# Designs tried in a protein design chat: miniprotein binders against q9h3h3. Part 258

Target 1, 235 residues: q9h3h3
Amino acid sequence: EDGFTAEHLAAEAMAADMDPWLVFDARTTPATELDAWLAKYPPSQVTRYGDPGSPNSEPVGWIAVYGQGYSPNSGDVQGLQAAWEALQTSGRPITPGTLRQLAITHHVLSGKWLMHLAPGFKLDHAWAGIARAVVEGQLQVAKVSPRAKEGGRQVICVYTDDFTDRLGVLEADSAIRAAGIKCLLTYKPDVYTYLGIYRANRWHLCPTLYESRFQLGGSARGSRVLDRANNVELT
Key: E = the ipSAE of ESMFold2; O = the ipSAE of OpenDDE; V2 = 0.75 times the mean of E and O plus 0.25 times the DockQ between their complexes.

## First folded at step 18 (miniprotein)

Design GR8 (at its last look DockQ between E and O 0.80; V2 from the best seeds 0.85)
Fold by ESMFold2, look of step 18:
Structure GR8 (fold): chain B 235 residues (1-235), chain A 97 residues (1-97)
Amino acid sequence: as target 1 above (235 residues)
Amino acid sequence: DPEEKEELIEKLIELIRRALERARRKAEEGRVDEAKWLLIKARIIAYIYAEMTGDPELVREVIRESVEILREIAEKTGDPKAEEALKKSEEALKAVE
């Protein structure tokens, strides 16, 4: 059963990508409207398929906030995927370094901090804090899954532009912690997502590049961030 | 466990079919960038399927369908975006054939 959890979550995420999104876009919407929008669409009440009694009447794949400086740039994903096919037939070793180089070569550099929370006030509060950080410019873009079937955890994704820019990744972690979030955060470069590489893969790659743990006894913004590839603390 | 795996496999196949069908419609409507993104999604889902099943054939089928869809619209319209997307899909096809 454990062998299919990642695949099931990935399939749900892909399906969600193809359904409509609820978006607060700070590039076109005044920041003063954010709090009303958050109150109207809390992620614990927005339903995946538009259940009766929810604020949405239509399916929602993701709830998202785009910051003023958000400039979409996925890079050359088609070129990445083609090079991936060629690499697999070449006999060359497939390693974390190989994935990093593919991402750099094709300019597919974005990645995301992830947190998983049960539906309810804690999720809605965390999302609201993240959304405000995005609109205020400390973060660039974030999304949260809507409420799906009873009992399921939901995910908040906070994106960064360049997973090789460790300072940028650490700054995003700090902004997340400043919003009062204390749970475990894991960071996944988008290159793994675009190649369909999840935890149970034949190359034994670890798609989690960094993990962040709230540092007890430190400042409210303190974190212990580990580079999973090198088993080296960055903080 | 086998029943859960079977259900997930069926879901992945349906998602791929949905993505490919939507990509064909977007391409026919001249929405090349939207079609391209849907083909990227179909490929990702096929990668998940291939890892779960050990069977690469669905990845290869998605690549072949991507080339077909993009070739038809590139030849019909001459849109440089379609021609670039086609070129990259043809590179992927050559790698798996």
Scores: ipSAE 0.863, ipTM 0.945, lowest interface PAE 0.5, mean pLDDT 89
Fold by OpenDDE base, look of step 18:
Structure GR8 (fold): chain B 235 residues (1-235), chain A 97 residues (1-97)
Amino acid sequence: as target 1 above (235 residues)
Amino acid sequence: DPEEKEELIEKLIELIRRALERARRKAEEGRVDEAKWLLIKARIIAYIYAEMTGDPELVREVIRESVEILREIAEKTGDPKAEEALKKSEEALKAVE
């Protein structure tokens, strides 16, 4: 993906964040209603702008599922942004370590596993598996993008509380694989998103910390996870 | 493609305008958290713009407007969260001036 494509996708994601979300909240809704909700709002049919004949008549930014243990704690994102602006003005070197320290200092530690899938049955099936894992408490929170007019790939995001907790990141990968997902996964901390850092940035920062590839007959995890910063396999 | 790049830049500007306008409406409604997050998003889009163009001025403009919007909501609601958010934005503005 060229740098331009990443920036375009980022702009679309920001636009989507400002529109209403379709949410299943397991804290307030019985788990027995999940199947009916999934059937009502399959991601491949929910449209970004509420097209005629879609399950939604109004624009939808994201479809999301909140687990029972979900807590929306994003830390001090405003403080993080201010510190980032000050750092740029200082002319000091900016490294992945710098971003890690900023994230820790401002308690902005969330991250997400990402998967991109074409619209259709495979996407809806993958989402149903993830949603069930969230409601069952194996995962905390996930979201999926609605269908765009151009029929491009949709993204599923599965969040973890702390990108610095390697074990927690690996456990989420295992839960995703257990849900039957076999595609490529990439892990990105939210700190990079909040600072507008994408591929081909002037600081040469890579927003992807981990890559997970499905493996047949391998370890109980069913995947190989690569630490991209160190180019080391973790599994 | 230079034309595609310019189109994206125009889209970013429009998204910033939309985010700020929505933040103002949320502020008028007394929805502090929603207004705050819309301002955060406006700043993210401004960062993307700055990276694409090399011009940080739009970031400064977003911060300035954020101060105005957060001041209004702090005055209307007296919410400590709004006052804290305002203080942080004022500090950020001083740092980039």
Scores: ipSAE 0.870, ipTM 0.948, lowest interface PAE 0.4, mean pLDDT 93
ESMFold2 (binder alone), look of step 18: mean pLDDT 83; pTM 0.795

Design GR9 (at its last look DockQ between E and O 0.80; V2 from the best seeds 0.84)
Fold by OpenDDE base, look of step 18:
Structure GR9 (fold): chain B 235 residues (1-235), chain A 97 residues (1-97)
Amino acid sequence: as target 1 above (235 residues)
Amino acid sequence: DPEEKEELIEKLIELIERALERARRKAEEGRVDEAKWLLIKARIIAYIYAEMTGDPELVREVMRESVEILREIAEKTGDPKAEEALKKAEESLKSVE
């Protein structure tokens, strides 16, 4: 993926974060209403800017589902950014370990599994599976990008509370696979997003910690998870 | 493509301006958490800009404007969260000046 593409996608994601979200909140809405909500707002038809004939008349940044155990705790992101700038000014070496320590110190520990899918039935089906897993308590929170005008790939994000909890990250991968998802997954801590660190950065930091590849007939998890930092298979 | 890069840089600037303007509106409405998050987003976009251009000045500009916006909301609401956010923003700005 061309470095330029990563920055462009990041800019679009930031723009989307500022627009209204379509949210199904399982804490306040009965689970029995999920199917009707999914039918009303299929991600392949919901448009980023509310195009004529779309289910939405106004701009939508994200479509999201919140589980019953979801608690929005982003930690001290403001403090994290301040510490990051101080670190850059210090001239000290910056490593993945440095970023991990910053994340721990400021309690910014969230991360997400990412999957990219073309608009259409396969995307809507994948999203429905993920949304159900969230409402059933197998996952805590997920979001999907709406359809862009150019018809590019849409992204599904499935969050975990702690990117340093390897078991929790692997459990989320298993739940995603159990929902019928077979595509490539990449795991990215939010700390990299909050610091504007993407592919081809000056510090040579890789924002992707894990990759999950679907495997037929393999382990009970149905995937192989690679630790990219150590180049070691975890499963 | 140099032209595509310049177009993206212009888009980043526009997004920063949009985020800051929305943060001001949220501050006027007394919505401390929403204003704070919009300022965080503006800063992220400024980091992307700095990485693409090699110029960190836009980050400092966003930091200055963030202090002004957070001061306004702290004075208007008296919310301890706004005061804490303002203090952190002032300390951060001082560290880079």
Scores: ipSAE 0.859, ipTM 0.943, lowest interface PAE 0.5, mean pLDDT 93
Fold by ESMFold2, look of step 18:
Structure GR9 (fold): chain B 235 residues (1-235), chain A 97 residues (1-97)
Amino acid sequence: as target 1 above (235 residues)
Amino acid sequence: DPEEKEELIEKLIELIERALERARRKAEEGRVDEAKWLLIKARIIAYIYAEMTGDPELVREVMRESVEILREIAEKTGDPKAEEALKKAEESLKSVE
């Protein structure tokens, strides 16, 4: 038995989605206010449920930064879910190609680069770099989880608007590296999230599409990116 | 670990109930898009439950409750967005019943 680690993380993310978020929205807030906001709400100190001594007195699900050009478009997720139900009852094979086509058909094209970091200076520094990249227009939108009571790793999610646009996904990776991030990054299309599909699924689908590893003295992008489906380096 | 599995199952059920209750409140406020998103969330959580347990019935129960909530919104508001969401929810339910 796997111990249900992926399912626990998914459940916590779902709970966090339904709680209030702390948002810096560059579409309505001057960029000059960003540094003060980052100092007020470091992710290593913002607590999930508003513990005493926290900058927040109320629960926080996510801390997020929206760029000036961010235009939310989740696509037709309801239609995606309906088509998913129909596909499962049809007896047709469920494959990575089927999932890709379902996502394209319903315009559910967003995805995210993920990184996991322990609470502390490294996390806060990484988040600050990502947040600045978003406000400066190199990235479109990012979020970070608050500190959990157990003090485990926190996640930074950096979104892209089209997982089928490989150049755009790789440019986001480059922008993340330019912010000084050297840890492992993994990329997950949102279609898998909306269908509740994670690593231990009965179809043996791999929700991680790309893996990025920092490369010292490598390409202009500063990383080596692997296509998980084909085990082929893209950079 | 059977104890860990059972605790997670209880959490998933509670989260589904929370999402559905909040969707009803948004529906009463006439906030169609927010209600739709909460119903989508409830469905995702039900998918996780079904994968863990091998039992699809909770997904079907969420689908039935979603139809009921969306029907109430559509009847009260006449909002084309609510009517479209209701139609999709009904199609989804028919595919599994």
Scores: ipSAE 0.850, ipTM 0.934, lowest interface PAE 0.6, mean pLDDT 90
ESMFold2 (binder alone), look of step 18: mean pLDDT 83; pTM 0.791

Design PQ1 (at its last look DockQ between E and O 0.79; V2 from the best seeds 0.81)
Fold by ESMFold2, look of step 18:
Structure PQ1 (fold): chain B 235 residues (1-235), chain A 105 residues (1-105)
Amino acid sequence: as target 1 above (235 residues)
Amino acid sequence: TEDEVRKQFEELIKRFEQAMELIEYLLELAERAAKNGDVIKARIILYIAEAMAEQARKIIEELKKLAEETGNEEFKRMAEEAKRIIEEVEKRLKEVKEKVKEALS
């Protein structure tokens, strides 16, 4: 519905980015400490603004786990944004191919698998599995939103280095499924995030590049992944 | 029907008000990002605000159309007020965009 839901979610994500994060960093913290950290900070109990009775006394924007091999590299995002602004004033057409080329040219190749879950055991269990996969090296970095005061759905983001590397994206999907996660996953390249492009955009671009559906009793892989841009199953 | 047109007008006003509130919040976030030195995030937020302003302009055109179709003087007044509001918001948006651009230097 036209309540500007996507825009509100984007604004809250931007605000959350600028508040303090709770981080388990495997590069500096022993893996044996992970279970205690997860028990202290379940995402269904960590509150966005530090409500009474929550484990956090201060606002928390995100809860994150950084893997042993995590090396942040966002690419040339400033150059990407400048080129984007120039492109819009040029009169040239804006297409999914244009966005892909901008991302490649500026080396802004990261992206993320997204899942949305209600607060409670299912969310906390999914997050714990993802966090363990990150610390064990099957995934590189993930974050989860804290509980909002209104108690709506929360999001887990699992990052990959290169959305054009379909094998790497599929490997991350497989690692997520191996952690026991069976809900719908959608994949969004970070280029769309850095350019403020959401589902309700004027170019009718689809920021969801891949979609993963878990299939009970299906193939040995356990999920079906669709390339939304080309309507092609990656398997 | 007349009742359906009135309901439609009220829904458009609600959406316009929601857009204005969100744009104002986005501009505050953009200024906060700029103060933190996060020019990249400030630009992201401004892209969202600009898109919202474009949508708000389309809502205003629908409000004007509905006001003209009904001949309702209150609807006409409200549509003109919405136009004044978006003009001031777009002015502030431009000013914040210039502040963020200068922060690069």
Scores: ipSAE 0.795, ipTM 0.891, lowest interface PAE 0.7, mean pLDDT 89
Fold by OpenDDE base, look of step 18:
Structure PQ1 (fold): chain B 235 residues (1-235), chain A 105 residues (1-105)
Amino acid sequence: as target 1 above (235 residues)
Amino acid sequence: TEDEVRKQFEELIKRFEQAMELIEYLLELAERAAKNGDVIKARIILYIAEAMAEQARKIIEELKKLAEETGNEEFKRMAEEAKRIIEEVEKRLKEVKEKVKEALS
C-alpha cells in the first residue's frame, strides 16, 4: 500500500457519505422486492458520479440495505469527540485501552467487517448474498461503495452493534462466510473512524481489531479469526 | 550509495506531495460538511487533515536529515521548500478549522 491509501479511502468515504444513498429498507419494503432492486442497482454498474449509461443518473455515495431490526443508534459521538480533544490536550498516554474506554463511556460501540473486491460479477454476487442475509435478519445493516471512475476496488461494509461483543462479531463473520464470501475480512470499530484514527496515526494505534481468513475444511465457521491486538486466534 | 540516497529522497518528496494533495481535498470536504451542518463529519475530516499535516512534518524532518548527511545543496533547498509549503497548508488548515467552528456554532 503506497503512500496514504487508508487516509485517501477515508476521505473518499467521507465524501460519499454526503451524497445521496440508494437504500433498500426491509422495515418498509417487502423482502420480495429485493431481487428486483439488486438487479436494478448492481454495485459494479452503479457509478459514483452518475456516468452516462449507468443505472443512476445522479451521484450515489453508497448502496445500502437495512434489516428489519436495524436501529441507527450511534451513541454520543459528539461527546466522544469532545472527550478525545480534551484527552489530547492533557498529554496523557493514548492506548487501544483508552479508545475502548472512551467508546464504552460514550456508548459508541458499533463496528464493521470490511471487504475489498474488484468490480464485476464476484462483487455483485457477494453483495447480493450480503443483502439477502440482511433482509433475512442474519445481519443488521450493510453498505457497498459504487463503482469509481478509476475502476478501483469497491468496499462492502457489514456492521455489528458492539465491537466489544466478541461473539456478535464472530457471528457476523459466520453469516458473511455463509453468504459465500471467501476474501479477507478486517473488522474496525467505528470509534476509530469518528476520531479520525487511520493507519498513519501518531499514536501507532491499529484500527483493525480482527482479521478473518477463509479456510476450507476448518472450523464450522469456515474462517480463522485473528485478534490483531493480542495476536491470538479466536476460532 | 549516492543513487540509493537520491532515490530515498525522491520517494520522500513524492510522499510529501501526496500528503499535501490529500490535505487540500480534506479541507474542501470539511467546508462542504460544515455547509451541510454535519458537525461530526467536519470534525472527522479535520482530525484526518491534522494527522496528515503531522505526517508531512515527519517527512520534512527526514528530508532535512538526509540533506544534512549528504551535504547536498539541492536536497537542502528542496527540504526548505517543503517546509514553506507545509507552513502555508497548516495556516489554511487553521483558517478552515475556524470557519467550520463558526459555521457550526
Scores: ipSAE 0.851, ipTM 0.926, lowest interface PAE 0.5, mean pLDDT 93
ESMFold2 (binder alone), look of step 18: mean pLDDT 85; pTM 0.821

Design PQ10 (at its last look DockQ between E and O 0.82; V2 from the best seeds 0.74)
Fold by OpenDDE base, look of step 18:
Structure PQ10 (fold): chain B 235 residues (1-235), chain A 105 residues (1-105)
Amino acid sequence: as target 1 above (235 residues)
Amino acid sequence: TEDEVRKQFEELIKRFEEAMELIEYLLELAERAAKNGDVIKARIILYIAEQMAEQARKIIEELKKLAEETGNEEFKRMAEEAKRIIEEVEKRLKEVKEKVKEALS
């Protein structure tokens, strides 16, 4: 990635979080309405700022689907941030292990699989597959970025409850692959996001914990998952 | 070659300008998050801005090094200007950080 692309994308994500979301909540909306909602708000056509002719007239930050088992519990993020600031002041070494322990201590354990796709039919199809998997209970929650004016890649985020639960992370990968998605996936714990840690951070911390590559005819999972911290294949 | 060094210096300046633009945007977002009462988001944005300021400082050190190695007076002036710019931005970052703290207290 050239320049400060990761930090720019982070800034755009933070801006998007502050704008209204288009949400399908399976806890309150019948699953039978999902297809009509997907048809009304295809992510390749929903525009970030509500451009003329788009399905949305007002700005949209994210398009999201909440599963029936979705719980918005993010743990003690404020306590995490305070502990992080104290740690920086202490001058103690900061390692991936340090971040893991902070996350566990403050119960900030959520993480997400990320995929970047060009606007178009393939993106809308991928999103529809993910949305169905969420509503069917194979996944808990997912969101997709709307179309930007510049026509750049859109991101789909698929969340898991616990980045320390390797089995749960791998199960989510399998569900994503079962939805027909073949692109590269990266898994990032939310603790790195909450602490402003991105690719070019001063501590040389890698925010990507896992990488998933699609594999034809290989394992029953249809993917190879690499542990980036240990450089070990898990599948 | 002299041309290669010039190209390298220009690329560093471009990267520095990109960093400054992003910091300005982040400061605006932090103020917006604070107005919305979103403490967590305001802190995240400020953490990113602080990291970007650190990256900008590293770029300035590379600019200075290239200016010294070449003895080019134009490069020295540009590196000094970049230093003035980052000092001003860091001052603004500090002001926004304090404003956010006050708004969220």
Scores: ipSAE 0.829, ipTM 0.918, lowest interface PAE 0.5, mean pLDDT 92
Fold by ESMFold2, look of step 18:
Structure PQ10 (fold): chain B 235 residues (1-235), chain A 105 residues (1-105)
Amino acid sequence: as target 1 above (235 residues)
Amino acid sequence: TEDEVRKQFEELIKRFEEAMELIEYLLELAERAAKNGDVIKARIILYIAEQMAEQARKIIEELKKLAEETGNEEFKRMAEEAKRIIEEVEKRLKEVKEKVKEALS
């Protein structure tokens, strides 16, 4: 995070986007086949480039599950990028409100909850829980990175269709927690990704909009979700 | 001290080299995206490469400052080599941008 780590991870993610994906598509595949598919392709064993002894012989960029209601819609990304370039040359201030308005104007509203886990049982168990939640209709779409040759943490991305719909984002957090996930979650609107805006940017924008932490309370237990832009708790 | 400045200089050189390697990788990815017709991905990758080139230029200015402060001739030579490298990488960046623009035709 302290050098070019974010940029390197982004580059690897973009390279992965362009390689083949392993997809369980609930829109065309019976839900009863999910458990066999999960057992065949655990993310801790699926390798990025098809290493000997892995379940895949060819490169895999991502492992994904599409829910029954999944309808891909990226919005007007080209128009967004053009408007962003014009704004930068205009001399007007660039703020989180400016980015939100650009996203709304161009209908680039998707975002995702992110979690990072080391390879092994914990990762595979978390992914299986998320994949089941997607097939059962509590979540729309999720993906997980395969195992890299050098090892290291892998990422699960759980998408939502409108980052401005806070209730929908919080409902996705709840569904993730109901699957037994206790690790830190961070939420990033796709608009920041499409504009190449990372933590160390010249406008001091924060690409992480929300954080979710699992915690215990008195007689109740639940997520603590913080709005990073306004430093306010939503839960 | 001289040892502290030398360590700082070496760390900046390593960071500069990491940036150059990543920019070269990004340029190859941008060409791959353009060949596949993925204009959106190509533009995102080129934005990142341009931002990294700007950061690398700032590293070069710090290298030059340290070379001036010490009067060290080896530091001067290394800073000038870094400048030559970034100039060549920026030339390649411009060429890749033209290839991506042509793919849009």
Scores: ipSAE 0.605, ipTM 0.830, lowest interface PAE 1.2, mean pLDDT 87
ESMFold2 (binder alone), look of step 18: mean pLDDT 85; pTM 0.815

Design PQ11 (at its last look DockQ between E and O 0.93; V2 from the best seeds 0.84)
Fold by ESMFold2, look of step 18:
Structure PQ11 (fold): chain B 235 residues (1-235), chain A 105 residues (1-105)
Amino acid sequence: as target 1 above (235 residues)
Amino acid sequence: TEDEVRKQFEELIKRFEQAMELIEYLLELAERAAKNGDVIKARIVLYIAEEMAEQARKIIEELKKLAEETGNEEFKRMAEEAKRIIEEVEKRLKEVKEKVKEALS
């Protein structure tokens, strides 16, 4: 966590966005085909650049599952970006509240729960659970990175459609936990991604809005969710 | 203390070089996004590159401070070389920003 790690990971994610994706789309594909697809494309075996012996012969940027209710809507991102540039030249303070208001004004409300897992059965099992939750309607859309040559951790992103809807974000956390996932989760509103704002930024903004930690026998929700901005437990 | 300052200087140089490598990669991604017609992504990667250039400038100021505090001429030369490098990278950044703006207009 030093020497521009977040920015390097962001650059790799941007590159991955522009390569082909492997997608199971529940809107056009019968749910009965999901298990075969998961077995064919486990994220620990799908390689970023199509290595010999991989299930994929071509580069893959992301592996994704779209739920039946998934309606792609990023909002007015171009307007958001223009307003952001104007704000920076205005001399006005840039704060978490300013970013929240920009996101609301331009309807750029999506965000994502993130988890990082090493390649292997645990990653493939976690992804399969998330993918099933998406197809069954408990989650809307998720993606997972393929295996990199260096063999580092891979990321699962589980999207929600409105980061200002705390209940909806917490319900997604609960659905992730119900799929058997016990690792640390962090939540990042997409507004930070669209503005290229990562941890080491000049405004000292924290792009992570929530942290979720699995909790045996604690609150009724089965996890402890911390609001990073206010240092307040939501659960 | 002097050995610690030299290690500190070398760590800053390493961070500067990492920033330059990432900026170069980001500029290539911005051009690729623009060729794909993806204005939003081109702007995202350029925002990241601009922030990294700003952070690289802060590293250069710290290099200069250490060079002045030690009176070390090698440190001064290396800090000035880093300044020349960032100036050329910022020129490339500006050129890519203009290409992206023109290509998508």
Scores: ipSAE 0.775, ipTM 0.880, lowest interface PAE 0.8, mean pLDDT 89
Fold by OpenDDE base, look of step 18:
Structure PQ11 (fold): chain B 235 residues (1-235), chain A 105 residues (1-105)
Amino acid sequence: as target 1 above (235 residues)
Amino acid sequence: TEDEVRKQFEELIKRFEQAMELIEYLLELAERAAKNGDVIKARIVLYIAEEMAEQARKIIEELKKLAEETGNEEFKRMAEEAKRIIEEVEKRLKEVKEKVKEALS
């Protein structure tokens, strides 16, 4: 990564969060309508700013699918931020363990698997697979970035409820792999996002807790998951 | 070599410019988030901006060190200019932070 790419992508994500989303909500919309919705809004064709000829005429920040069991509970994020500011002022050492404890204390436990894919058929197919897995209850919620003007890679985010639940994180990886996705996956807790901690930070904290690499003919999972903090393979 | 040192200095300047550009964008996003009443997002964006300012300060220290080690007057002038720029940006960051705080109070 050249320069501050991670921080730039974070800024773009924050900007996207403030624009309208295209959402399929399985709690209110019949699953039978998913295929028509996917056909109407393929992420490779939906444009960030509603370019002429795109499926959307207005800006779109994200395309998202909510599962039947989805609950938007992010915990006490404001309390987390206040505690973080106080911690910085205290001059106490800040470690990954410190952030984990802050997350637990404030119940900010969500995290996400991330994948970056070039615009095109492979992206749309991957998204369709994930969207189906969400609607079928194998995953809870996912979103994908629309196509940028520059034609750069699009990101798919697949969320889990608890980054401290290793089994749940691994189950989500398995569901993603079962959907036919073979690219590199990285897992990031949302606590790092809420505190503005990315690759370039003064504390040398790594926001990526896990990496998943596809493995052909390997374990039933079809992937190798690395714990980045401990440099240990979990599978 | 002199060429290697020059290349290193140019890469540091490029990285500094990237940080400044990103801070300007982040400050705009903070104001938009505040206008929308999104306290959490405004704080996130400001945290990133503060971190970018810190990274820019570190880059300036490296620029100064390289300028001193080489005795190159051009490098010294460029490092001093970068320091002036970051001080101005930090002032703006502080102003936006206060404005956001007021808007969300």
Scores: ipSAE 0.856, ipTM 0.927, lowest interface PAE 0.5, mean pLDDT 93
ESMFold2 (binder alone), look of step 18: mean pLDDT 85; pTM 0.824

